VHH binders against q9ulm0r997to1333. Designs and how they scored, part 52

Target 1, 337 residues: q9ulm0r997to1333
Amino acid sequence: FSIPVHFTNGTYHVVGFDGSSTVDEFLQRLNQEIGMRKPSHSGFALFTDDPSGRDLEHCLQGSVKICDAISKWEQAMKELHPGKSEGGTRVVKLMYKNRLYFRSQVKGETDRERLLLASQTSREIVAGRFPINKELALEMAALMAQVEYGDLEKPALPGPGGTSPAKAQHLLQQVLDRFHPRRYRHGAPAEQLRHLADMLTTKWATLQGCSPPECIRIYLTVARKWPFFGAKLFAAQPAQLSSKENALVWIAVNEDGVSILDHNTMQVHITYPYSSVTTFGGCRDDFMLVIRSIPDKSSGKSHIEKLIFRMAAPKIAEATFIMASYMNHCTTTVNPP
Below, E stands for the ipSAE of ESMFold2; O stands for the ipSAE of OpenDDE; V2 stands for 0.75 times the mean of E and O plus 0.25 times the DockQ between their complexes.

## First folded at step 18 (VHH; framework vhh_4orz_3)

Design j6 (at its last look DockQ between E and O 0.87; V2 from the best seeds 0.00; counts 0 for: loop humanness VH .115 < .165)
Fold by OpenDDE, look of step 18:
Structure j6 (fold): chain B 337 residues (1-337), chain A 119 residues (1-119)
Amino acid sequence: as target 1 above (337 residues)
Amino acid sequence: EVQLVESGGGLVQAGGSLRLFCAASGFDFSRYAMAWLRQAPGKRREWVALIYYEGRTDYKDSVKDRFTISRDNAKNTVSLQMNSLKPEDTAIYFCAKAWYSTSRFFESWGQGTQVTVSS
């Protein structure tokens, strides 16, 4: 058997497997074939799309057989779409994405890892889960454009070999759609969009001759200046806030702990290291964090704080699993067998 | 070890045709995209034609409609039919293996074959 594994840049690799292949074995094969490091270093994992068609992803566990995962997905599809023949034609989509990010593992990244990380970051930027101003957004979009399409071709003067102005404009629009934040384009008048395209052209033209690896290097250097690069952000509403203060926040989960960010500015409000987290996970329909404060040297009394956030159930599960993974990793690193 | 051996280059007059061949070994040929690259004197190496694992093709604009890339998975070969050749097409042509099935990035190539187009 073979199945395509989809990457964050829209490409894919076809990987073979048999009835006994586990997710770990499958990933090992994939990594070998495409030149990726082992998951413990790269932090990449295998995901499936959701059978319901919702914008949810499910991380596959390493010990599970690939065939079983596929079968489970197919069964779920059948259950969700009883009697509709159309539901029977949808095939599970396997996705290869970074799940855990470790700063200590930056050294040794392969070119492929860098590319995929950059592509994943680009998706976050487009979705508005990365702090970026308009100027930098254009620069980042131009870098990705150079990687994906190469040198910007000058609209050929009306001669047999030049790209038609219409084609050029179409390409620019595609680049903006793929690599520029949606929030900056949403509701913009046509004139502003044209101006944006012009600015993109200018930025992209400056990258003439820049190789894809170099562009990716620049891209990641810039992106990594954000302290929460590689973190997973979850939109959440604090439950303890009065109805008047129902301000959304981002819960950022990374190797250092859990941080609460302002939803609009993405500025850090507070960070909780994992050492302070005593309990976490779903509580009824909410996400709960129990934090233990460092005992005051004077009183010796530790204060326990319970934080409750309203989040979607699948996101609660995801956040919980990611936190658990980081905690386990930290424990293993401190106490190597 | 990945091995790529190019052949079919030579001297041709402007407007002429050449067909390049590449024999591949050392990897599962059918699962990887293949490409032809070229490097002219004093210029950087550039891709000119790409064929994905399933047979879909892509071309540099300057060679579009003149060059045709094809593959034979049974023989582990990739070919480049070059028609209407121009002096600007003069270069060393390389057969290249992509990173994976639909990648546009390349990691291995052969020694190349010289193509010279005279005016």
Scores: ipSAE 0.682, ipTM 0.872, lowest interface PAE 0.6, mean pLDDT 92
Fold by ESMFold2, look of step 18:
Structure j6 (fold): chain B 337 residues (1-337), chain A 119 residues (1-119)
Amino acid sequence: as target 1 above (337 residues)
Amino acid sequence: EVQLVESGGGLVQAGGSLRLFCAASGFDFSRYAMAWLRQAPGKRREWVALIYYEGRTDYKDSVKDRFTISRDNAKNTVSLQMNSLKPEDTAIYFCAKAWYSTSRFFESWGQGTQVTVSS
């Protein structure tokens, strides 16, 4: 057996397995073949797409057999479309991407890890889950364009070694669609979109001769200036407010703890380290976080704070799983045997 | 561990043809994309032809109608048929292994084989 494992940049690698292969064994083979570190260093994991086609991914546990995961996916697909035995059959999509981000592991990153982290970050920028101003957004899109397409070539009349003006403009719009935040182009008239493309060419031209690894390192250097690089962000509504004052926040989960960010600016309001988190979990669409404060020195008593957020149930499940994984993580590094 | 050995280079007159060969070993050849790169004196190494693991190909525009890349997974070989050669095709040609099945980035290549096109 073999199956494609997809990456966030739209590429994939085919990996072989048999009926007894666990996810852990499959990942070991994948990592060896593509030059990735093991999950305890890279924080990467294997996911399946959702059988219903929703924008959800399901993390596979290491002890699960690949064939069992595929069969479970196929059974769920059949239950969504009873009576379809052959017609319109969709196959499972395996995705390999970062799940946990560890700052202590940056020094050991491979070129492939950096490529895939940058690609994943680029998707977050496009989706609006990463704070970036309009000027920097074009610079970041230009870096990804240089990685994917190489040096910008001047438009010319059709002929050997040149590109037509129409083909060049089409490429520039594809780059914007793929690497530039959607919110900055939403509802923009065609003239504004062409102006953005012109500005993109200016930024891209400055990158002539920059190799893909060099561009990726620049990309990550810029992206990592945001303290929540690598965090997983979840839109949530605090339940403490009146129903008429709908305030949306980001709940950011990373190795430090759970942070509440302003939804518009993405500036941190507060960070709760995991040591202060007593209880967390979900009930239907309510995510609960129970915080124990440092004891008051005068009284010696701790304060208990209960935070309730409205979130979609599948996102609550993802958030709690990631939080639990970080809480169980051992950050101590030992010498090789 | 990865070994790539190029052959088939030489001196040809403009308009002539050459066929380059690459023998690969030390990795599961059939699961990786492969490429031919070239480096002219004083210039950067550049790709000219790429073949993905499943056989789909891509070419630099300047060689598209003249060069053909192919692979033989049974023999672990890649070849490059070069027709209608021009003096600007003069370079050392390298066979390269991609990072993975559909990658356009390369992690290793051989010693290269010299192609010289005279007028």
Scores: ipSAE 0.638, ipTM 0.866, lowest interface PAE 1.2, mean pLDDT 87
ESMFold2 (binder alone), look of step 18: mean pLDDT 85; pTM 0.872

Design j7 (at its last look DockQ between E and O 0.82; V2 from the best seeds 0.00; counts 0 for: loop humanness VH .154 < .165)
Fold by OpenDDE, look of step 18:
Structure j7 (fold): chain B 337 residues (1-337), chain A 119 residues (1-119)
Amino acid sequence: as target 1 above (337 residues)
Amino acid sequence: EVQLVESGGGLVQAGGSLRLFCAASGFEFSRYAMAWLRQAPGKRREWVALIYYEGRTDYKDSVKDRFTISRDNAKNTVSLQMNSLKPEDTAIYFCAKAWYSTSRFFDSWGQGTQVTVSS
């Protein structure tokens, strides 16, 4: 059997497997074929799309057989679409994405790893889950454009070899759609979009001759200046905020712990290291964190704080699993067998 | 070990045609995209044609409709038919292996074959 594995840059690699192949074995094969480091270093994992078509991803466990995972997905599809033959044509989509990010593993990244990280980051930027101003957004978009399309071709002066202005404009629009934050483009009049395209042209032109690896290097250097690079952000509503009923926050989960960020500015409100987290996970329909404060040296009394957030159930599960993974990793690193 | 051996280069007059060949070994050929790259004197190496594992093709704009890339998975070969050649097409042409099935990045290439187009 073979199945395509989709990457964050829109490309894919076809990987073979048999009836006994586990996710771990499958990933090992994939990593070997595409030159990626082992998952313990890269933090990359295999995901499936959701059978319902919702914008959800499911991380596959390493011990599970690929065939079983596929079968489970197919069964779910059938259950969700009883009697509709059309539901039978949809095939599971496997995705290869970074799940865990470790700063200590930056050294040794391969070019492919960097590319995929950059692409994944770009998707976050576009989705508005990365703090970036308009100027930097254009620069980042230009870098990705250079990686994807190469040197910007000058509009063909009326001569046989030049790209038509229409084609050029179309390309610029595609680049904006793919690599520029949606929030900055939403509702913008046509004139502003044209101006944006012009600015993109200017930025992109400055990258003439820049190789994809170099562009990616620059891209990641800039992106990594954000302290929560590689973190997974979850939109959440604090349940205890009686006075601001509609206040949203980001819950950022990374190797250091759990941080609460302002939803609009993404500024850090507070960080909870994993050492302070005593309990976490779903509580009824909410996400719950139980935090133990460091005992005041003077009183010796530790305070326990219970934080409750409204969050979608699948996101609660995801956050819980990611936190658990980081905690386990930290434990293993401190107490190597 | 990945091996790529190019052939078919030579001297041709402007407007002429050449067909380049590449023999590949050392990897599962049918699972990877393949490409032709070229490097003119004093210029950077650039890709000119790409063929994905399933047979879909892509071309540099300057060679579009003039060049045709094809592959034979049974023989592990890639070819580049070059028509309507121009002096600007003069370069060393390299057969290249992509990173994976639909990658536009290349990790291996051959020694190249010289193509010279005279005015």
Scores: ipSAE 0.198, ipTM 0.628, lowest interface PAE 1.8, mean pLDDT 91
Fold by ESMFold2, look of step 18:
Structure j7 (fold): chain B 337 residues (1-337), chain A 119 residues (1-119)
Amino acid sequence: as target 1 above (337 residues)
Amino acid sequence: EVQLVESGGGLVQAGGSLRLFCAASGFEFSRYAMAWLRQAPGKRREWVALIYYEGRTDYKDSVKDRFTISRDNAKNTVSLQMNSLKPEDTAIYFCAKAWYSTSRFFDSWGQGTQVTVSS
């Protein structure tokens, strides 16, 4: 048996397995073959797409047999589409990407890890889950263009020996679509999009001869300036503020804890370390956090704060699983005074 | 360990043809993309032709329609048929192993084989 394992940059590696292979064993083979560190260092994990085709991913547990995971996916798809003779026309898509980000593990990163982290970060930038100003966004898009396509080629009107002006413009728009934030181009007239492509050309040209590893190092150096680099962000609506216009926030989950960010500016309002989280979980579309504050010195009593957020149930499940994983990791490092 | 051995280079007149061969060992050949790179005097090594694990190919524009890359997974070999050779094709040609099945980045290559095209 073999199956493609997809990466966030649109590439994949084909990995062999047999009926007894666990996800852990499968990942060990994948990591050896593509030059990635083990999950305890890289924080990467294996995911399946959702059988319904929804924009959801399901993290596979290490002890599960890969064949069982595939079979469960196929059964779920059959139940969604009764009357189809096979698993339909769609097959399971395995995705390999970062799930947990550990700052202590940056020093040992391989070039492959940096490539895939940069690729994943680029998708977050495009989707609006990463704060970046307009000038820097274009510089970052140019770096990814240099990584994926190499040096910018001069356009030429005739023949196959160069790039035609129309083909060059199409490539520039493709680069913007793939690597530049959607929000900065939403509703923009065609003239503004062409101007943006011209600015991209200028920035990309300065990268002539810059190697992919160097571009990726620059990319990550810039991206890591944001304190929540590597965090997973979830849009949510606080229940106690649900009457306010534009009452959305970001819930950011990382190794330090759970943070609430302003939805528009992405500035942090507050960070709750895991040590202050007494319980968390979901009920339908409500996500709850119970926070115990530092005891008041005068009374010795702790304040308990109950936070409720509305967010889609599948996203609550993802958030709680990531939080639990970080909390489990923290308990293996000892509990200092 | 990964071993890549190129052969088939030599001196040829402009407009002529050569076929390069690469013998590969030390890795699961059929699961990786393979490529030919070249390095002309005083220039950087650069990609010329790529063949993915399933046989799909891609070429640098300057050699498109003149060069053909192919692979034989049973023999663990990669070939480059070079037709209509020009003096600017003069270079050391290297067989390269990609990072993974569909990667365009390379982590291993051989000593190379010299191709010289006289005018």
Scores: ipSAE 0.660, ipTM 0.870, lowest interface PAE 1.1, mean pLDDT 88
ESMFold2 (binder alone), look of step 18: mean pLDDT 88; pTM 0.899

